# Miniprotein binders against f4hyd7r31to219, part 4

Target 1, 189 residues: f4hyd7r31to219
Amino acid sequence: DKIRLSAKRDAKEDEGEELPTELNTINSAGGFLVVSPDKLSVKYTNTNLHGHDVGVVQANKPAPIKCLTYYFEIFVKDSGIKGQIAIGFTKESFKMRRQPGWEVNSCGYHGDDGYLYRGQGKGEPFGPKFTKDDAVGGGINYASQEFFFTKNGTIVGKIPKDIRGHLFPTVAVHSQNEEVLVNFGKKKF

## First folded at step 13 (miniprotein)

Design v12
Fold by ESMFold2, look of step 13:
Structure v12 (fold): chain B 189 residues (1-189), chain A 80 residues (1-80)
Amino acid sequence: as target 1 above (189 residues)
Amino acid sequence: SPAEQARKALDEAKSYLEQAKELAEKGDYRRVIRLTQEAIERAYEALEIAEKTGDEKLAEEAWRIIREAYRLMERARRLS
């Protein structure tokens, strides 16, 4: 829980920098998902569209860079049919119909297999699976240049951050009724 | 031009970082933190331009400044 405490301290110290506050509905994958009116939750819906059908959404702003640590959480309200929920970080130009970590310049921790994906085509064993009622966090340690992830307050792993530039907190839902709530820090972690 | 903007931002980032190093020797860690934050911000601007234009040499220069600034900021926060 040391990383979560450190992230809370850093967020307080850099309150002047613009922070992610909500999900970005302008560039989200159309027709696959519904974002709540407060823009802090997303649910996957079934549609008859061609092409990829991942419901991926970025935060409205990139993670702040004038701090040593950044962290946000999701809560899995409903794991849906397949439990294909992901949390991670992506560049602004990330393809919004892809799971975070499937493409270069992205990283994602996936609930259905517990794997970490880092744009290398295949996931790596990383942490436990996560599902309904789990709180899952993702963060950046800028001094060490690592991504780290948590499940229910416990660090499940850290990996080198090989991605340069601004990164957006990113969540994805991919099967019927998957639903997550996102906490960008407005509520205590 | 984008190249001129990126070089200007990188030069400013280097200047902020050098000032931060001087203040660290004086023990003024609050100012070190503020100057490393400015260095990071300007170097990120250079990095973003360099990546958009495919200038990998400039991108790596900016990235080195960013990493050095984070290490200095971390040390300054520990000593404050």
Scores: ipSAE 0.794, ipTM 0.922, lowest interface PAE 0.6, mean pLDDT 86
Fold by OpenDDE base, look of step 13:
Order: C-alpha cells, then structure tokens, then sequence
Structure v12 (fold): chain B 189 residues (1-189), chain A 80 residues (1-80)
C-alpha cells in the first residue's frame, strides 16, 4: 500500500514529463508475441522452439526521472505452459528476443524460478515464484538508487540500481499461452 | 559539438543543484524540488551524450550530480 501510494504521488508532481502509458508495438519482436489493440496486454502465441524466442516488449516511454519513485505492475492472466514471465527494466537498445536481466544493462524478476537476473546470465535467489492471478510490480527508488519488486502488493526484494540512464519498463513472455496485463498507473494498483 | 553540448548541460545541472542547496538552507522546499528536477534533466542530457561519445569521466560526473539531486529532492519532500 505505502509504495503504491508513494509512486502515485510522485508520478503526479511532474506534469511536464511523459510517462509510460502503453506497450511499444513498433519495436516488439512481432514473431513471438501479440500485443492487444489497447497496447496493455501481451500474449505469447507461438510454440517456443528455441531458448532465444522470447517475446519481450517495452513501454512506449522510459520511466520518469523527475520523481523519487516509479512503479508499474503486471497481472498474470495466464501462466501458459512454463510460466516464464518476467518483469523488469531495460535500456532502449535492449535486444527484443531476450528476457530482461539476461543482457548487460537490464534487470528482471522471473516468475518461473523467482530469481533476479541482472546481466550475468545467471539468476540469483530473490523472491517467490509468481503465476496465474498474481500481480507483480517493478519499481525504481531514485533516492536510494534501488530496483524493487513486489508480489501482490508486498515488496519481495530490493537490489542496487547499477544501470545508468533512461530505463524502460519491460515485460517478457516465453512459453505458449502466457498472457499478462500491464498497469502503468491508469488503474489503481 | 556533442561534447560542448554535454559540458553545457552538465554546467547547467551544477548551477541548478547549487541553487537548490541555497534554497534548502532558506527552507524553500517547493523550489528546491523544482530545481533538483531541472538539475536531474540537464544531468541526464549530459549523461546520454557522454555515454554515446564514450566520455566516461563526464558520464561519472553527470551521474554524481543526479545522485546528489535525488538525495536533496528526497530531503526537501520530507521537510515540505
């Protein structure tokens, strides 16, 4: 509750900064994921044949920087075959066929193992797994320079934010029928 | 040049941060928040150019200003 309230306050204080509002369909790996017409949900529709056939999508805008805290959520509508859903932050140049955290200058919390990935290709124990009907959040605390993640409104962990520059809210799906809804703040968290 | 633009942005960021510090001593926390926002924007501009040009020294200086501006912003928000 307190984090969601803080993030909402911080996002309202700068009327001049463009916020993430929808998924960026222009740079999406169009072969593995389908973004809904409202650009607020993503589904993995193909059979995962290869480990690099990740359906990853970024927000249309980077996380705002004129605030102390940024936060967004996904809701897992379907965990699909494997539940290989990830939430995190990536740079604009992020490869559109990788899980967030598999590449340098990215971070991701993954649902299948509950591990945190931060560019070393090997995950570390971090939080619980997440699956269907879970709400999972990702946030930045700029004052402490930390990433934080949530499950069902509770912080599951924090890590140092070693990545510099603008970061995009990022979601990934990787197995058949994985479907997530994204909330960039239009709905109550 | 990109290098000149980055240096200018960095200098502007420094100026905004110093003004924010002065106003913090006066207790004008609303204006401190605005000036720290300006400092952050200009320092991010400098950082982006520095990352593209490979000027690691400028990038580190910009990042230092960003971190300091956020700490001051947080302090001002706690006191406002």
Amino acid sequence: as target 1 above (189 residues)
Amino acid sequence: SPAEQARKALDEAKSYLEQAKELAEKGDYRRVIRLTQEAIERAYEALEIAEKTGDEKLAEEAWRIIREAYRLMERARRLS
Scores: ipSAE 0.868, ipTM 0.955, lowest interface PAE 0.4, mean pLDDT 92

## First folded at step 14 (miniprotein)

Design na
Fold by OpenDDE base, look of step 15:
Structure na (fold): chain B 189 residues (1-189), chain A 80 residues (1-80)
Amino acid sequence: as target 1 above (189 residues)
Amino acid sequence: SPAEEARKALDEAKSYLEQAKELAEKGDYRRVIRLTQEAIERAYRALEIAEKTGDEELAEEAWRIIREAYRLMERARRLS
């Protein structure tokens, strides 16, 4: 609760920065995932045939850099077969067939193992697993230069922000019927 | 009118999707990816207008094109 309230206050549109508002449907791993008409939900609609058949999608805009704290949240509507849902931050050039954190200059908190991935070949123990009906958030604290992640309104962990430049809010689904709703701040967290 | 704009966007989306299918048969997967992106963008414009106007038929057709374009884009990305 307190973190959601603080993130909402600090994510004021400072004059001149565009905020993430919807999912980027043009730059998505098409065919593995379907983005809803409102561009605020994503579903994995294919059978996972290969470990690289990741349905990943970015926000339409990068996280603002002139605020003290940026935050976005997903709601897991369906954990699908494996619950291989990830939330994180990636560059504009991120390969749209990878989990966030599997590539250099990205990070992600993954629901199936609760591990943090940050461009290293192995995940690190980080937080709890997350599944159906969980709300999971990702944020940037620019004052402390940290990424932070939340589960159900509670911070589960923080890491140093070692990635420079603009970062896009990123969500990934990887197994059949995984479905998440995304909240970029239009709805009260 | 919004309805005319939606129909135009949908027709453009269909055209790009058909061009993408033809190029997929020729193995030009890089161009397939670009054309499917254009199709998706236009179909989503049509869909947004259709939802605002309550045109369910147009919305369903736009959604069909989006799904087909994504499937084709994925195939092209696998083969490129």
Scores: ipSAE 0.015, ipTM 0.299, lowest interface PAE 7.8, mean pLDDT 85
Fold by ESMFold2, look of step 15:
Structure na (fold): chain B 189 residues (1-189), chain A 80 residues (1-80)
Amino acid sequence: as target 1 above (189 residues)
Amino acid sequence: SPAEEARKALDEAKSYLEQAKELAEKGDYRRVIRLTQEAIERAYRALEIAEKTGDEELAEEAWRIIREAYRLMERARRLS
């Protein structure tokens, strides 16, 4: 509760900085995913699945930096056939067909194994798995330089943020019918 | 040049951070928050240029300023 309220307050207090408001449909191209017309949900298409066919999408703006905390949530509407949904943060140049955390300069909390991936080749045990009807959050604590994640409002873990520079809120879907709704703070957490 | 732009931004960041530290000693925490925000913005600009040009020394210098500014902002937010 406090972390959600703190992140919301900090973001509002920085009037001079552009905030993430929607999913970026330009860089995603929509090849293996479909973004809703309001740009607040994404679903994986049912086309021949391969390991490099991850449906990854970034927010339209990087997380603000002139605040102490940033936070956003996804809601898992459909966990699909493999449950390979992820939430995390990536640099602007991140490869848009890779799960967040599979490449250097990215971080991702993955629903199918509950692991945290941070560009070191393999995942680390981190939190619970998450699936259909879960609300999952990702955030940055700038003072401590940590990423933190939540499941259904409860912090599940924190990990050092060793990535410098601007980072984009990032979501991924990777198997048939996986679908998430994204809340950048316009709706109450 | 990119190097001149990065140095200018970093010098501005250092100046804002030093001013913020002075005001923190005087208890003007609202002004500290604003000054640390300015420092962070300038230091991120320097960091962005440094990373693009491969200037790791400048990037690390900018990053140290950024982390210090965040810690000061947190203290000021807590005390204000």
Scores: ipSAE 0.816, ipTM 0.931, lowest interface PAE 0.5, mean pLDDT 87

Design ne
Fold by ESMFold2, look of step 15:
Structure ne (fold): chain B 189 residues (1-189), chain A 80 residues (1-80)
Amino acid sequence: as target 1 above (189 residues)
Amino acid sequence: SPAEEARKALDEAKSYLEEAKELAEKGDYRRVIRLTQEAIERAYRALEIAEKTGDEKLAEEAWRIIREAYRLMERARRLS
């Protein structure tokens, strides 16, 4: 679990950048989710029988770039009726009604199938499913240009990062009662 | 113009990266880390403009500098 500790230390050492600290509430008022008052949790608020009404929220700032690694975590407080929770990275212009990884310029690790989605429309087998009470992390290794993901402190996979430019930590909830807490590093990983 | 801003940012990034390489030969790894950070910042600015304007050649130039700067920063961090 050295990569999680290294990512945390690197982010602290590069204090000249604005860092993600909370969820962005400007675009999250679309009717599919509620962001908590402290802006560190999100819950899906709608009944969803189709795949188009995703509650997606980005961090308030992109991941820092003047470091070698970046990392954040979510904690699944409630996996809801379908367990369609995702963690990933998206460009600023990403469509807020889509799961991370369903569109180009995004990637996402999804809890209900354990698949990785990379803007190809379909997912690929990647890691274990994740559900209630799991801590799931997403990170960037800039030197190797890879995304990596963790479940409960263990790296579950790495993939090439083919997306250029600034990327926002992104979380998604997609079925009734799905709820996650987000840790941008304020709490020890 | 966006093209002028992007070229200026890219030229600054190249200059920072070349200076970082020279300092790496001299073993000044703390300064290498700082210069690669400046190069990355400027090259990301150029990349953002290039992608917005559809200038793929400039975008790839910027991206090449970014990757090289990260590799140099990683080496400098190990050697510090």
Scores: ipSAE 0.812, ipTM 0.928, lowest interface PAE 0.6, mean pLDDT 87
Fold by OpenDDE base, look of step 15:
Structure ne (fold): chain B 189 residues (1-189), chain A 80 residues (1-80)
Amino acid sequence: as target 1 above (189 residues)
Amino acid sequence: SPAEEARKALDEAKSYLEEAKELAEKGDYRRVIRLTQEAIERAYRALEIAEKTGDEKLAEEAWRIIREAYRLMERARRLS
């Protein structure tokens, strides 16, 4: 509760920065995922045939950099077969067939193992697993230069922000019927 | 009108998707990716208008094009 309230206050549109508002449907792994008409949900619609058949999607805009704290949240509507859902931050040049954190200059909190990935070949123990009906958030604290992640309104962990430049809110699905709703701040967290 | 704009966007989306299919047969996967992106963008415009106007038939058609364009885009991205 307190974190969601603080993130809402600090994510004021400072004059001149565009905020993430919807999912980027043009730059997505479209063979594996379907983005809803409102561009606020994603579903994995294929069978996972390969480890790189990741349905990943970015926000339409990068996280603002002139705020103290940026935050976005997903709601897991369906964990699908494996619950291989990830939330994180990636560069514009991110490969749209990878989990966030599997590539250099990205990070992600993954639901199936609860591990944090940050461009290393192995995940690190980080937080709890997350599944159906969980709300999971990702944020940037620019004052402390940290990424942070939440589960159901509670911070589960923080890491140093070692990635420079603009970062896009990123969501990934990887197994059949995984479905998440995304909240970029239009709805009260 | 919004309805005319939606129909135009849908027709453009169809055109880009058909051109993308032809180029996929020729193995020009880089251009397939670009054309499918254009098709998806236009189909989503049509879909947004159709949802606002309550045109369910147009919405279903737009959604079909989106799904086909995404499948083709992914195939092209695998082969490029």
Scores: ipSAE 0.020, ipTM 0.368, lowest interface PAE 6.5, mean pLDDT 86

Design nf
Fold by ESMFold2, look of step 14:
Structure nf (fold): chain B 189 residues (1-189), chain A 80 residues (1-80)
Amino acid sequence: as target 1 above (189 residues)
Amino acid sequence: SPAEEARKALDEAKSYLEQAKELAEKGDYRRVIRLTQEAIERAYEALEIAEKLGDEKLAEEAWRIIREAYRLMERARRLS
């Protein structure tokens, strides 16, 4: 709860920096997912042409850097067939057909195994699994240079942030009917 | 050149950070916060250029300034 309150304070104090407000629909139209008209939700589509590829989408702006803390949440509306939903952070040049954390310069907390992936191919045990009706958050503590994640308002883990440069809030869906709602801070956490 | 542009941005970031340290000694924490924000912004610009050039030495210099600026900003917010 203190993490959520701190993130809210920092975001307001950095009002002059452009903030993430919606999902970036330009590079996410590759047939793996559909982004809602309000650009705040995403659902994995089952297309025969791309049924094995990950539906990854970044926010429209990188996390602000002139603050001490950044935080956003997803809500798992539908865990789909395999529950392979992820939340994390990626560089602008991230390969948009890969789960966050499967490539260097990315980090991802994955719902089906509860593992953290940090760009080394293998995941590591990290937190609980998450699924339908869970709210899951991801954040950056710039002063300590850590990523942190939450499940239903509780911090589940913190890890060293070993990635330099601008990072985009990122979500992924990977099996039929997986669907998440994204909250970039317009709604109270 | 990009390398000259990156070096200029880094030098500006260093200058902002030095000014912020001086103001912190005087207790002007609101200005410290603003100056560390400027230092971070300029150092991020230098970092981006350095990474595109593959200039790891310059990137590491920029990253050191960024980390130091965040530590000073945190201290200033705690004291303000």
Scores: ipSAE 0.802, ipTM 0.928, lowest interface PAE 0.6, mean pLDDT 86
Fold by OpenDDE base, look of step 17:
Structure nf (fold): chain B 189 residues (1-189), chain A 80 residues (1-80)
Amino acid sequence: as target 1 above (189 residues)
Amino acid sequence: SPAEEARKALDEAKSYLEQAKELAEKGDYRRVIRLTQEAIERAYEALEIAEKLGDEKLAEEAWRIIREAYRLMERARRLS
């Protein structure tokens, strides 16, 4: 509760920064995922044939930097076959066939193992797994220079913000029928 | 040069931060918020260039300014 309330207070549109509002459909792995017409949900529709057949999508805008805290959430509508859903932050140049944290200059909290990935080939123990009906959040605390992640409104972990420059809220799906809704702040978290 | 641009951005960030501190003492919290936002923006510009150049010292200095500006901004927001 306090985190969701603080994130809403601190995400006042400080003069001059555009906030993430929807998913970017222009730069998507169009072969593996379908973004809804409202650009606020994503579904993995294909069979996962290869480890790089990741359906990853970014927000239309980077996280604002002139705020104390940025935060967004996903809601897992369907965990699909494997529940290989990830939430995190990536650069604009991020490869659209990778989970957040599999590449340098990215981080991600993954639902299937609950591990944190941050550009190393191995995940680190971080938080609980997440699946269908879970709300999972990702945020940046600029005062502490940390990434933080949440499950069902509770912080599950924090890491140093070692990635610099503009970062995009990023969601990934990787197995058939995985479906998530994204909330960039238009709805009550 | 990129190095000169980074140094300029960092110097501007420092200037904005110092002005913000002076205004915080005067209780002009609205202007403190604006100046800290400018300081953060310029310091991030310096930081991005410092990373590309591998200038760890400049990057550390930019991070120092960013953290200090956010702390001052938070204080000003609580007092406004």
Scores: ipSAE 0.018, ipTM 0.344, lowest interface PAE 5.8, mean pLDDT 86

## First folded at step 15 (miniprotein)

Design oe
Fold by OpenDDE base, look of step 16:
Structure oe (fold): chain B 189 residues (1-189), chain A 80 residues (1-80)
Amino acid sequence: as target 1 above (189 residues)
Amino acid sequence: SPAEEARKALDEAKSYLEQAKELAEKGDYRRVIRLTQEAIERAYRALEIAEKLGDEELAEEAWRIIREAYRLMERARRLS
């Protein structure tokens, strides 16, 4: 509750900074994911699963920097076959077709194992798994320089933010029928 | 040049941060918040250019200013 309230307060104090509002379809990995017309949901539609056939999408804008806390959520509408859904933060240069946290300068909380990935190739125990009907959030605390993640409104963990520069809210799907809705603040968290 | 632009942005960031510190001593926390926001914006610009140039020293200095500005912003927000 406090985080959601803080994030809302911070978003109101940021006069003139562009916020993430929708998914960026321009750089999305076409063929692995379908972004909805409203650009607020993503579905993995591919039947051919290769380890690198990740449907990853970034927000249209980076997380704001003139605030103390940024936060966004996904809602898992369908966990698909494997529930390999990830939420995290990546740089603009992040390689498409990768899970957030698989590459350097990225981090991700993954639903299938509940592990945190931060560019080390191996995930670390972090939080619970998440699946269908879960709300999962990712945030930045700039004052403490930490990433934090939530499940159903509860903080599941925090890690040091050692990534510099602008970071994009990032969502990934990786197995057939995985579908997530994204909330960048238009709806009440 | 990009390098000159980065240094200018860094100098502006330093100036805003210093002004923010002075105003924090005076208890003008609303203005502290605004000045820290300006410092952060300028320092992020310097950082971005420094990273493109591979100037790690400049990047580190910009990042130091960013971190300090956020700490001051947090303090000001708590006191406002």
Scores: ipSAE 0.867, ipTM 0.955, lowest interface PAE 0.5, mean pLDDT 91
Fold by ESMFold2, look of step 15:
Structure oe (fold): chain B 189 residues (1-189), chain A 80 residues (1-80)
Amino acid sequence: as target 1 above (189 residues)
Amino acid sequence: SPAEEARKALDEAKSYLEQAKELAEKGDYRRVIRLTQEAIERAYRALEIAEKLGDEELAEEAWRIIREAYRLMERARRLS
């Protein structure tokens, strides 16, 4: 709860920056997902057959940098067949058919194994699995240069942020019927 | 040119950071916060250009300024 309150306060104090407000439908992994008309939810719409068919979508803006913390949440409406939902951060040039953390310049906390992925081939034990009805958050602590993640309001882990430059809040769905709602701060965390 | 833009942005970031350090010594933490935000913005611009140019020395210089500015901003927020 403290992390949620701190992140919300910092974002409000830096309103002069353009903030993430919705999902970017122009550069999404078309054909593997559907983004809702309000651009705040995604659903996987394809058969999960291989590792280049991930439904990945970035926020419309990178996380603000003129603040000490940034934070957003997803809510898992449907964990689908395999529960391969991810939350994380990616560079603008991220390969949009791969899970966040499977490629360089990205980081992802994955629901099906609870592992953290950060562009080094395989995941690392990190936090609990997450599934249907969980609220999962991802954030950046700029002072410590760490990514941090939450599950249902509780921090579950932190890792060094070794990626420089602007980073986009990123969400992924990867098995049939996986569906998440995204909260960039319009609603109380 | 990109190289001139990056050097200018980096020099501005250094100037803002130095001014912020001076004000921190005087306890003016609200202005420290604003100056570190300016430093961060300019240093991020320099970093992005440096990475496009493949100039790792310039990129690391910008990154050091960014990290230092965030640490100073954190201190100023605690003390303000």
Scores: ipSAE 0.812, ipTM 0.925, lowest interface PAE 0.6, mean pLDDT 88
Fold by OpenDDE base, look of step 17:
Structure oe (fold): chain B 189 residues (1-189), chain A 80 residues (1-80)
Amino acid sequence: as target 1 above (189 residues)
Amino acid sequence: SPAEEARKALDEAKSYLEQAKELAEKGDYRRVIRLTQEAIERAYRALEIAEKLGDEELAEEAWRIIREAYRLMERARRLS
């Protein structure tokens, strides 16, 4: 509750930065994922044949930098076959066929193992797994210079913000029927 | 040069931060918020260039300014 309330308060006072509001469909890897017409949900529709058949999508705008805390949340509507859903932050140049954290200058909290990935090829123990009906959040605390992630409104972990420059809220799906809703702050968290 | 641009951005960030501190003492919290936002933006610009150049010292100084500006901004927002 307090984190969700603080993130909403901070985002209103930021004069002049555009906030993430919807998913960016322009750079979405066609064929692995479908973004809803409202650009607030994503579904993996293909059969995962290869480890690089990742359906990854970014927000339309980077996280604001003139705020104390940025936060966005996903709701897992369907965990699909494997529950290989990830939430995180990536650069604009991020490869649209990788999970966040599999590449340098990205980080991601993954639902299938609960591990944190940050470009080292191997996940680190971080938090609980997440699946269907879980709400999972990703945030940036600029005062502490940390990424943080949440599950069902509770912080599950924090890491140093070692990635610089503009970062995009990023969601990935990787197995058939995985479906997530994204909340960039238009709805009550 | 990129190095000169980074140094200039860092110096601007420092200047905005110092102005913000002075205004915080005067209780002008609305202006503190604006000046800290400017300081953060300039310091992030310096930071991005410092990383590209591999200038760790400049990067650390930029991070120092960013953290200090956000702390001051938070204080000003609480008092505004």
Scores: ipSAE 0.029, ipTM 0.431, lowest interface PAE 4.5, mean pLDDT 86
Fold by ESMFold2, look of step 17:
Structure oe (fold): chain B 189 residues (1-189), chain A 80 residues (1-80)
Amino acid sequence: as target 1 above (189 residues)
Amino acid sequence: SPAEEARKALDEAKSYLEQAKELAEKGDYRRVIRLTQEAIERAYRALEIAEKLGDEELAEEAWRIIREAYRLMERARRLS
């Protein structure tokens, strides 16, 4: 829609800033996920023996800040046994065994309940659940200081961005066989 | 020192933002966009250091500059 087109234009206009291009395999949750060789997909590889064994991964760079809008998408290839997939934004120091939004200084839209989590202990009703074959987007509107999320190209909702500083696009998988593909904008949305 | 680095970055951000405001009054919106981008970059640097130091007053000062720069950039892009 118009906001996705605007985000694409903004990325082109900030040529002097390094952009997220792939998943960061150095600071990711080991033992619970595998990132593909091209670093654009992630799968939960273990039986979820503990409720906090989250496979979380950040992009290799923070979202650009010299633009008015940033946006990226995931595609849910496999919703696994529990559908506990999340998309969001986290600070660089985010604890890598936590779902985005469970800690302060993070925000996440979660597929299994459709809730938004923003570091306040519990989630809040926000949008539809999302599952296999859904494309889900996350973005920042810097002028309004909002996070926004999409499902299959449609805005789910917007929330105030109460987090200062650099934020990393973040994806999480949390139960057996969950798998997502990540699109940082080099492919058509 | 980190505190001196943060103050220097913040002063640079304020200077860029002030210049951007002057150019906006003259209608030079392409340069406004570039100057607000520089202001944002410097103020984010200051904010990052201030948060690591636990200097909330400095962090909030940087954050005010950042928000103001984004609003000016949005206006400039609309008018450009």
Scores: ipSAE 0.804, ipTM 0.925, lowest interface PAE 0.6, mean pLDDT 87

